# Designs tried in a protein design chat: VHH binders against WD repeat-containing protein DWA2 (DWA2). Part 6

Target 1, 350 residues: WD repeat-containing protein DWA2 (DWA2), of Arabidopsis thaliana (Mouse-ear cress) (q6npn9)
Amino acid sequence: MQGGSSGIGYGLKYQARCISDVKADRDHTSFLTGTLSLKEENEVHLLRLSSGGSELLCEGLFSHPNEIWDLASSPFDQRIFSTVFSTGDSYGAAIWQIPEPYGQSNSSTLECVASLDAHVGKINCVLWCPSGNSDKLISMDEQNLVFWSLDSSKKSAEVLSKESAGMRHSLSGGAWNPHDVNSVAATSESSIQFWDLRTMKKNNSIERAHVRNVDYNLKREHILVSADDESGIHLWDLRKTKFPVQELPGHTHWTWAVRCNPEYEELILSVGTDSAVNLWFASASSEHKTSESPVEASRQRVNPLLNSYTDYEDSVYGLAWSSREPWIFASLSYDGRVVIESVKPFLPRR

## First folded at step 1 (VHH)

Design C3 (framework vhh_7n9e_1)
Fold by ESMFold2-Fast, scan of step 1:
Structure C3 (fold): chain B 350 residues (1-350), chain A 119 residues (1-119)
Amino acid sequence: as target 1 above (350 residues)
Amino acid sequence: DVQLVESGGGLVQAGGSLRLSCAASGFTFSSYAMYWGRQAPGKGREWVSGITSGGSTTAYASSVKGRFTISRDNAKNTLYLQMNNLKPEDTALYYCARELYDSWGYDYWGQGTQVTVSS
């Protein structure tokens, strides 16, 4: 369960599906992961990469009352994170705080900062405002987007607005635009919808079936990457949504997730049900070209697949780049195995 | 009144070919990018292919790339989809769509033409 042939391993006791880098931890490369166990109390593990980069150590182990289906760290406070969870017959989301001192406490008790009590259906995700110092959150179920303001001092979250996507739209997830705090992308069975948070209305969309995941490029303002279960991975220039800028072939089965690298704009990770994690190189598009096309991009002779990581015994659902050391990523397979990999050999030359 | 009318669908065996047509009226066809989409039984709409207003640039979904070819004839206000080496998973209602002007997405689609591929 511990130690892969190509990377550094860590084994959780139970099944798990979600992992997040600790974005606000500027001193250590750290990850939070949560368990999904029907028979036992669930756990949140704070994992830290050793200073030598040779071990992944548990620096905190916390009791969580429910099965964890999604987890996201706060971008501005290393002690704060959200979970989406199931109690068996219901779904909930809450904001939690790690006990002081961070990474040094003997306490296994998480403090509940706020409950996100505006959903009656299956909650898909909680998105943190990516500005780095905002108290704003978005939560999504299959029909609704809810816009929140978090007050950590009052231990409460207040609903700023709530809107329905309509009964014919099944939302599956989304991403907050890191370049426009008023814009959120939401995925559905038939489209990627762009929501304006000032009005809480859909103002634009890209028609695309069975989109599983989207992620924004943190370095390139207008680039969005989408993953779907039929056709793989597409790069979109949001100024020119007629055609994707580039198409990556994806996986041999379904593509579940895609993650843009936080520092290297060309690097993308994807994960599919073929139990593979793929590292891709997507060429930077010219800012001086007014009509870049996928036909021109597809004429490149270089294979965009840099490496495929296949040392997994179960489906990979969790995937996270380190924000502190962006040449490092963590993957999580359903059996609870966390693997840390370095992509240093594949870094683009400047 | 924008109108898009698809034709050319039918029953075909796996490995066969079909050519779909979309007749456009009610707008300046040569000024808009055009698209083909499909909806398989029990699934949502899937983008298949797109072509720019002048026909110089085309794009395809990975599932059809190398097998399908999109083209247009602006003098006849007609969009085409040549489908080769058809597979059972290509079975769907195929429809053409017009690009949303000065924005993202599609504003009009046709009623569709059914394509059924037998094993």
Scores: ipSAE 0.000, ipTM 0.112, lowest interface PAE 20.5, mean pLDDT 80

Design C4 (framework vhh_7n9e_1)
Fold by ESMFold2-Fast, scan of step 1:
Structure C4 (fold): chain B 350 residues (1-350), chain A 122 residues (1-122)
Amino acid sequence: as target 1 above (350 residues)
Amino acid sequence: DVQLVESGGGLVQAGGSLRLSCAASGFTFSRYAMYWGRQAPGKGREWVSGISGSGGSTAYASSVKGRFTISRDNAKNTLYLQMNNLKPEDTALYYCAKSYEDFWSGSPFDYWGQGTQVTVSS
């Protein structure tokens, strides 16, 4: 028997599937998580890691009217975040504001900054512009990309453009390119599509079946990571998309999500239907190709799997790196358990 | 004035167990994250495990996950590593290390101990 736990925990009262680091909080490592409960009013929790790293504290608890399926914090304002939610048979997305003062208010009421009312089907995500153009948003349903301008002073969002991905495309998610504000990646049943936001047209695609999730490397301009049902995790050089630059062995079952580290370009987290969270070391350099080496000797020396976190009681759906302390991540299992883990022992040396 | 002294190493057969200790002095032990690392003959350093100042958070290398358990006794200023189901590949000099700040700070480790030798025979 082991004498200790593998991380620090926080239990939500209800089931949950989404967690986001508070990117604009520069003073504390903070996370926002939202519940999905069909019977009770739903909640958004503002969680802050204590200065000693020993506790995850609830610094805000807010009422949310609907079950929350996705949540993303604003990169420019720690009080602003988006939710994707279900109202039963319909879906919605909205932008919310935490009451003042941030992390110190006794109010449980979120202010609705804007409703994103352009979708008639299942909404998959809301993406925030990662640059200084902080008023732009993308939302995606299964068929459409919608480009928005947010005006928080008028409490409104304007549709700048709406475009269909085509009748034969079922979009599942996407990511905004942090190195090119005019580019967004969208995943579908048959491809990863790259869209130009100036024209709202698909510029390029990578043919790949059943892609579940994508994420851009924040330090390497041309590197995209994808997760799919068949081969696991792939690193793509977007300048040479005929073949991936690296393939990581996936989970025992399907890989559900991937998250590139915001500071350490080599570190990737993944989560699969086997409920394991895997930490990977990946290089985009072809110089690390080991095809001519003895299999067992090269695996011992250059194994890309750094660690596997398996101490979960339910399926893991939520996964977020801390932008403030990038050696920390939060994972969220469906039973509402948030676990904070450190990857500090595995950090690449600078 | 920081001092770390490891003990508990030795010779053990594959499948056996050992418990390593690290006695710390010269700093407020409960305020700092602590780590175990190892260095096998002719190889570089490999990080094994880490623990937060309070003991509430732990991390492990994939090669030892499920076999090793890190713990601490802040009243005794002592760090432990319980090693179960040892393999010949675990043969190494084991050393403990102190961070500059707590487990979550991301600063480089500022001190390593002298180490204790673990030898696992097949």
Scores: ipSAE 0.000, ipTM 0.120, lowest interface PAE 21.0, mean pLDDT 80

Design C5 (framework vhh_7n9e_1)
Fold by ESMFold2-Fast, scan of step 1:
Structure C5 (fold): chain B 350 residues (1-350), chain A 119 residues (1-119)
Amino acid sequence: as target 1 above (350 residues)
Amino acid sequence: DVQLVESGGGLVQAGGSLRLSCAASGFTFSDYAMYWGRQAPGKGREWVSGISRSGGSTAYASSVKGRFTISRDNAKNTLYLQMNNLKPEDTALYYCATDYGGNSYFDYWGQGTQVTVSS
């Protein structure tokens, strides 16, 4: 409520580009964010929304040895998270543990649970298994997918499999399918690739240039959302991938990220190089909006853009929905400004 | 019991204006955010506008931004939607809503007031 009309602000001291919902925190709406400073010691901030929802408080500040390019909180343990970081001329990735007691410790020291030492090139992301076995991880560099087993008690990570996506396509990111733990989507310069983790082989793909980000709809089993440099945002039915089931217009510049809402299947957030955060209502991802007739569907004109958040002084790279309070999201601009926004005005009736 | 009653709809020509009202009862109106949604023929419900508890913050769907104004009178337990420069695509049943039950997809909707915009 401090930084905008309804937004709550928090300022990091240094530049930052990544923020993650602490999904495993059942008691509080919490986020983890990490700094990107080349000259100073880097930091991880544990941010908690106050009981009244009026301020965002730092409940943990931890030292991190390198600049942080990606960060993901464990979906099953609020103390465990991964970072992708720069080592100067290369990238590393590691799993970290917040000191006890969570959110109350005076210690600034993170414990390194495991180093993910299977990459020699730029690492793009670390993905946590979304269901069943919390000890499984995927990491991606520009050419390789690496499948890991994490043993936090032994403080080690074992490579289960490592496969190349090919020399002709640079991987840029991915998402783990929340409805099929054996499936991972990986984005490349020319396609979205679907990998079967049982065989570690690409079993399908969608031809699409310059895809920057993908996310699965957590409620609709076959819906994937993609963001690219040419046409903005597309919704795909994975059962029929020749054409997207919906295109979301209104992008002025390249789209960096898309995030499907964890509870409201119609709601999607996107962020682009124009520093706008857009909230979309995607009728194709909702059974309430699905037309029974192809003729009626083709005639229905709905503006899917619900709202645009534009009060940013620097590029927005970080974006996360709260799983605990799914009408809340956090955005992070490169200058280190975190803003919490409510989308309650835009929620559909169930 | 939470009750929301909409009024002010009707038939209007394109380019015209209408002011909708929503009378709220059964809860402390000034403690809750209020919202307008609409449902066009053959479509699901979509959100139009929202207003904070105090009226200090408002939000609008891009399709109505600049044309519609949401407001509230906490002393009268009433929510308003001023609709200007109406278009045929604004034809819909308009509902007010609140999240009085808390974390639950907007717990309460009124029965709606019909707005028809002729070309």
Scores: ipSAE 0.000, ipTM 0.116, lowest interface PAE 19.9, mean pLDDT 80

Design C6 (framework vhh_7n9e_1)
Fold by ESMFold2-Fast, scan of step 1:
Structure C6 (fold): chain B 350 residues (1-350), chain A 122 residues (1-122)
Amino acid sequence: as target 1 above (350 residues)
Amino acid sequence: DVQLVESGGGLVQAGGSLRLSCAASGRTFSSYAMYWGRQAPGKGREWVSGISSSGGSTAYASSVKGRFTISRDNAKNTLYLQMNNLKPEDTALYYCAAGTPYDWEYSRYDYWGQGTQVTVSS
């Protein structure tokens, strides 16, 4: 424990902004992180939490040719992940494969499974279909959504559809709906847009300026969480979108990212420009309630903020819950410091 | 977090008015959107009105728009529904809910109140 923190640390050699849990790793709590170095060569680190949870170990270090701006692991194959990158002159995205055997190879060489070449402008993200049986993915630039089919055995990706959001829309990111594989949320400067992948058309939107991040609740159908730079964190019931069902105060002015817990529907992590990571209890997401009197309930929970993690020397941009051990998360500050925290003391009573 | 107790229902003639209240517990009330729903005899539950956490935004079902007004007092942890020009078809048990109205069809959840009966005679 350092300065009241229970976290364990790992230092990358270079600056970094992205971290993803290895969703398909069922045997270990593992994370992938990529560097944002001004040098030609960058790195991807495969980090594994040790047996007993006392240290974070590098089980793979791989060369990546470009600055990594986003990284997402495949939900179906622990060796496969996407990067969004910049070479200074262009922006691109590609699908990579970790050399075999996973977490045991001495090779530093990533295999390029597919290059996602359908974009001309700045690519913001690659989203993996959350279904356990789909090789589908979405990539977004500032104007276009591209729907892909990935064949990792043939080392190819096929464009299934490409649609423009229009010249007046600047897309900044999004999330794939885990409860409806035909639905994707896309953030823009003026709205959260909901796209139907069967038609590749926007079928609904929430008018909301400067949304920085969205995430779907994995346990509660119809619950979406958004983060913006005007008023913090909002929980939306997608069946009634005129206003949010719950508002959380967020951070000082800008909330950069929000992450719903994969197992505990009430738990949300957020990160803002104040270099703090906040753990929230969003009671509007709770499916189950305790049989308490109003007096007892009000004495036990007066503030939705469960804990604030503030031991960072630089801005925090990366956040990832572990899918294997959902009481664990990783945070990444821009100076390349990864910190693993346990939220066991704050778990909701089931 | 929030327990809800509805009051203010009763028997009224068509064209009359009633004001419903929903008393809530604790400080969390001010962070939630609040809703009124109703269930008429032999029918499923339907949404009536909603209000944002600050009270700055309201929404109404088309059947009550222009006749009903939702409001809240966060200092008193109380939600209100002012019902004017009541019609026989407004006869129902009225419920308030905090946060998401996830289960409009069933009311066994702790975030729903017991309800207050409104009967409008023709």
Scores: ipSAE 0.012, ipTM 0.483, lowest interface PAE 8.5, mean pLDDT 82

Design C8 (framework vhh_7n9e_1)
Fold by ESMFold2-Fast, scan of step 1:
Structure C8 (fold): chain B 350 residues (1-350), chain A 124 residues (1-124)
Amino acid sequence: as target 1 above (350 residues)
Amino acid sequence: DVQLVESGGGLVQAGGSLRLSCAASGFTFSSYAMYWGRQAPGKGREWVSGISGSGGSTAYASSVKGRFTISRDNAKNTLYLQMNNLKPEDTALYYCAKGSTYYDEYSGNYFDYWGQGTQVTVSS
């Protein structure tokens, strides 16, 4: 079977690993996903949840010249997104614009707004500034962080700063701190590094092996969630980093990604190469206020795993919450299967 | 709901030893960092020691490092503090705390569900 029967499915023709919530689309629950085909034209799909939520519709299909290894939608412009791509010989990153009108155009042609040309090695991600300053970007390769200013009207991107993390670190990804626009987290084989964008220097670090992914809690200041190959999932208080506040068991194989819910601070999604998506309940002060149902409150605190989604035929690499409807998430397995699920039955009741 | 019950305190002479226990219930014990804190007469509450959920990492306040050992038995949902070479300045009410991802400004810390405490009195 392909996808879950409890969810709604959409099949890409080719392998894929990247899916992003179209956060700037305030009218629809929408996702962008890109293909990873070695021998055929690559595609970007604009997927929109139908009125009533019963089907996932392709509202745009766009040609992309290369294999897509990372994709992120602009948080402030629904037509703008970044891709990290492979040319076979090297890696590149660029900012693209969907043709007008958004979600209604018959054009398959993406406009290249800017090329991010400051990298020589493998590029891992492009991060968009989560604040009201939508002109700032971070791109990361295995060694370097590059801080950019984007001018979409002039179709250009300017390097503000470029710094090396050092050869020992082998950067794998990161997250921009939504509570401090001058701070980004970068993951590596040996640590999570915290970088100050004003100085472009590593300010602090947490020493942990094989960290695959990190995400910040949007509602709780100072809370970071990390995923790694050996220890599973950890919740960190960044004010006290000697060890994590909470350890979740993770997956039976490598945990690839972790995503904090944008509205419900207790809810975390994780995904692993065991082809499972897990929904977790993290400890929160709301537990003191949920005394109406001691049976349910005790169950959630005793067992942090709320649900496991296992109806996948291939490894799940893509995972995104909807910011518009935060009880909805999209998962993407490597075979190109997108599944939309509702976690509404598991929402905190108070 | 979450309950933490401390025990093992008592009166001991300087240079002596005590082992404190904390029995935990109402949450997945092995998933959370656990802590010992104390409050001495005339002082604010201070952190003493912490241990990760798996037990693989520990931390200690400078005042107790080398004398106290924190440990846990996840099968028994129990946290321990072995206190050696006790000093009169170790006299305090000792509390067990569960780690939290939420800062509670009323308690002034990152710990939820403080227990009632167990009294340790060290005499010369």
Scores: ipSAE 0.013, ipTM 0.512, lowest interface PAE 8.8, mean pLDDT 82

Design C9 (framework vhh_7n9e_1)
Fold by ESMFold2-Fast, scan of step 1:
Structure C9 (fold): chain B 350 residues (1-350), chain A 122 residues (1-122)
Amino acid sequence: as target 1 above (350 residues)
Amino acid sequence: DVQLVESGGGLVQAGGSLRLSCAASGFTFSNYAMYWGRQAPGKGREWVSGISGSGGRTAYASSVKGRFTISRDNAKNTLYLQMNNLKPEDTALYYCAKDFHYGDYPEYFQHWGQGTQVTVSS
């Protein structure tokens, strides 16, 4: 659609911070979202986009015992997901299973597959190995990376390794490299750190203050996108880390999250404290090298901002692309409002 | 635009109490989670406590839990930290901080004041 069309909405009863695409759902565009209620029992909602694309339907509503601070779906099993949660006194993380049949059960009960109980202090995230046949997980707290093997049939998780970043390093999050399953990026107050999972050691870093979020480009092997509160959004070529290859103007305020599109390498979503979701076109590493394409080169977009979505009443925390229909994304504002938007009018020519 | 002014620090003997205050201006105070952090000499910043915008949820670092109480008065745009049973290891410059987002425990603090010094003698 052209012009300011409103997306389709879904309202959670409680405040919420996290939403994840159900990547392993190959039949539907689906999302999992979890609530952050301090007074009531919390919920996980399984949301599906209708076949006509006009409605977002709740296909599952599940009880969760604690407030949910992070949520990630399994890349290989649509019924499996992780949550990071607060128990009031402490933080925990666990792996959950949706009752069978997926999206058709009237049961509100989640099965706890495994507890990830190797952490003391704030847990930031659980990362799933992006290789579709791996049982490996990474969890991060402020000081430690923990490498896990998950056995969903035995309903257990085993610690393979636990490493400290040294003293109190204030790790804040990370991303698993989709092009190298032995590499994980971790963000800290002063740097982006790259960890080798074979040795569980830091092998490289980029010095940058207050990095809020990182995401790997799924198509461009060496491209990492970072968001920070001092200079906005940066594209990094990991082969040339002295300077970013592109700076996007970002938000006037702090940028909380960035998400690279799973199919369109040029498309990036960001969300900031101005309650705007921005869609960007980043082509700095795209090369039309032959003299037969100077016309193509002259068509390169000068302004990287494609669109800004501003119809939010509260701060936007959650942001997820659909892996099944990659022209679709979900956004989640703190008041519990989920909005589905199509970026079809802005797609690069393929 | 955003201003945070800490006060209430001082010298106190071990086992004593202090109440810190943070006067906030330049934003809608009740819409944001607020935090206390501290920095001891020669150490990095340490998160101490957080409180939600409504005051309905609080969180504490394990080192201070049971001894410190965070509270807020949204009508006065003021954040408080009641510190009881103080220990020499609580000696630090104490900062209040505003979160960008609604919540109890951000990865980073948005704005820091100049701080108020707390010194606990043995």
Scores: ipSAE 0.000, ipTM 0.159, lowest interface PAE 16.1, mean pLDDT 80

Design D1 (framework vhh_sonelokimab_d1)
Fold by ESMFold2-Fast, scan of step 1:
Structure D1 (fold): chain B 350 residues (1-350), chain A 124 residues (1-124)
Amino acid sequence: as target 1 above (350 residues)
Amino acid sequence: DVQLVESGGGLVQPGGSLRLSCAASGRTFSSYAVGWFRQAPGKEREFIGAISGSGGSTYYAVSEKGRFTISRDNSKNTLYLQMNSLRPEDTAVYYCAADRGYSYYDYTSEYDYWGQGTLVTVSS
């Protein structure tokens, strides 16, 4: 790829902002996307990449009662996912189940497994516990973190703990640490906060203004990637947070989403205000270089931008790597256009 | 792109009502979500409420539900804020803002297009 969109397209009839790979689907590269329609009943689409990789097929279309602001698939059950939604004057979050058989049902009806009713303001996200056979999840609004236990058999979710971040800490999002099940990162206007789920208290923070999004490196312990309004993308070693390990320079626009690749630790996707999807190569290590010469260092410096995808007519908000085929990603622009791209030509050497 | 101009501000007595207007110029106004914000002297800018492009969904700051009502008329490319039961602490410059992304409706940094503001003074 050379910077243009060469991918496979799928058009939703309505505006949309949310897409998630179906992490628990081990047989197919699949994605769930939800609509943001203000006049019609909303929809969740189950999209499957064909075995030849040449087309994206809708293998399920499900009714959802209101506009979807966030969507996340369960990492352990391909039929289970969460949505964050607006009812117009309030916000809700719920856990849903796709009808059987998965990817072959003609039913348009989602089963509500549980409602997450602990929030009174805008809900930012629902985070699934990324490790073990955990039934735990976190939901976040602008002031509160809520820790849940999900029982799919009883169709209920129990609040284990609810803590306020305080009025000075307007939360905007977060990520669950895949290397430490007791740790969650939460973003705010002035910092990235690290919360200990054993105590439900903030343990540490990185002071950084206007952080939009964070994601953990799934292969490198202690590495977190952040995106902010002032400039680009920063890689952090959580053991040494005074300054980032690496900056991805040359990004001149605000970045609101960043996604680390699940298999290739050096690959990062980002989305900026210019509606470009950028593929970056970044070493997620704090290892010393052997060359001390500025001239020798410049010869070994690689441009971190591998490719830029710019064939979008609207803002891109949805971005997901495939966990099954990690050289594939999906992007979603606000007009409802889903594009599947392969990054095989840019894969790092192993 | 869209340009926004607020109007309707002025002096009002405590307990009174006031309706602000925001006139939009440019293409595809109905594709933008729009919000109202205010800034009191010496305070940071705060969110009041927002309305979807179609007008079918409205969002309010929890503390402002019931006193303020947002509406829009896409045939006139105009956004409205109806303010009732006004208090001295409602004194501020009121801004309208537009964004098609509408990801964090209550964050000033999420809005690309802003008006110049209109002053509302609530005093006896």
Scores: ipSAE 0.000, ipTM 0.115, lowest interface PAE 20.9, mean pLDDT 80

Design D10 (framework vhh_sonelokimab_d1)
Fold by ESMFold2-Fast, scan of step 1:
Structure D10 (fold): chain B 350 residues (1-350), chain A 122 residues (1-122)
Amino acid sequence: as target 1 above (350 residues)
Amino acid sequence: DVQLVESGGGLVQPGGSLRLSCAASGSTFSSYAVGWFRQAPGKEREFIGAISGSGGSTYYAVSEKGRFTISRDNSKNTLYLQMNSLRPEDTAVYYCATDWGSYYEPLQYDYWGQGTLVTVSS
């Protein structure tokens, strides 16, 4: 387009903070989002991009008993997802199933597959094993990592291991390594911690204060991206963690979330409290680079910022790339507005 | 992808100071961490320190912290090494280097300058 966003909009009735790509839906670009309503029953919306790409359709609307603070779709089953929710005084987590037929049922009732009852205190996230055929889950509260096996046929989840993160007790989130199913990153108030799931021990860490979010590069085995309050966005090579390999100029306010593109290793989305979504070209996220010619070197970008999306009336907390159509992303602002954008004009030239 | 040219080396008396420069061309310099290394005759190349792309973070080898300061000016595509309280054992060829995967080990660096000789003697 003209170099600006023209977006496709969808309005939820209530405030919301979480949106997830339905990775297991191989037929459609689909998203799941959940509401934060204190005065009404909460909802999960199944949103599908139309075949012409011109509208975002609600293919399912489901009742959820509590405020939804995090939501993640199963990479293996398009009907299965997790929520982290507030019960008022505490947090809970559970695995839910969309009624049959997927995206065609008139039922608003979610089936509870399993309750994740191993936590005392605030639960931050549930991470699905990214292999696409694993029944393994990680859940994190402020102090503990819990490793689970999910049996959807028996409608149960078994704790395989539970370990404390140690003396700094404020874990804030994490990401499962898509290239090593035995590795999970967890963010804390003072570090990014890397955990080995075979031993349930922290095997290394990066000392970094106020990290808000991390995400792995899906194409580069060793690249992790972090977002923090102090200096914005950093790309890390996990083989050498004393310094980031690249720093992107931060938002004018705190950076809340980062998302690596599932197909285009150079593309990163970030969102800050300044109500802007930024699209970045991060060349350090590519395979070990050698210039094949001076002409090729001269084609590198001077400014890594490709585009800034600023048509938001409230803080953006939710970001998701489509795995089905990786030039598409969804953003979610706190007022409940979902916007679908295409980054086709900015795709790296291969 | 980047060309690096070191300058500012020369003869200095013990206790003296010297500022080295490394000029970069051909790449987005501000997006990459860069480091300083040195190699004395008959010795392995050793790490001195590195600075992040924005200049917000620095890391120094333990033996050099407090005498050497790394800085960068991204508007001029230039990296600097300020060396104070120089000793005869600081005599070496000084190199600047950058890469995209690892900045602390010589075998991981993609682009090295030709070096600039620093001699500390009476």
Scores: ipSAE 0.000, ipTM 0.298, lowest interface PAE 12.4, mean pLDDT 80

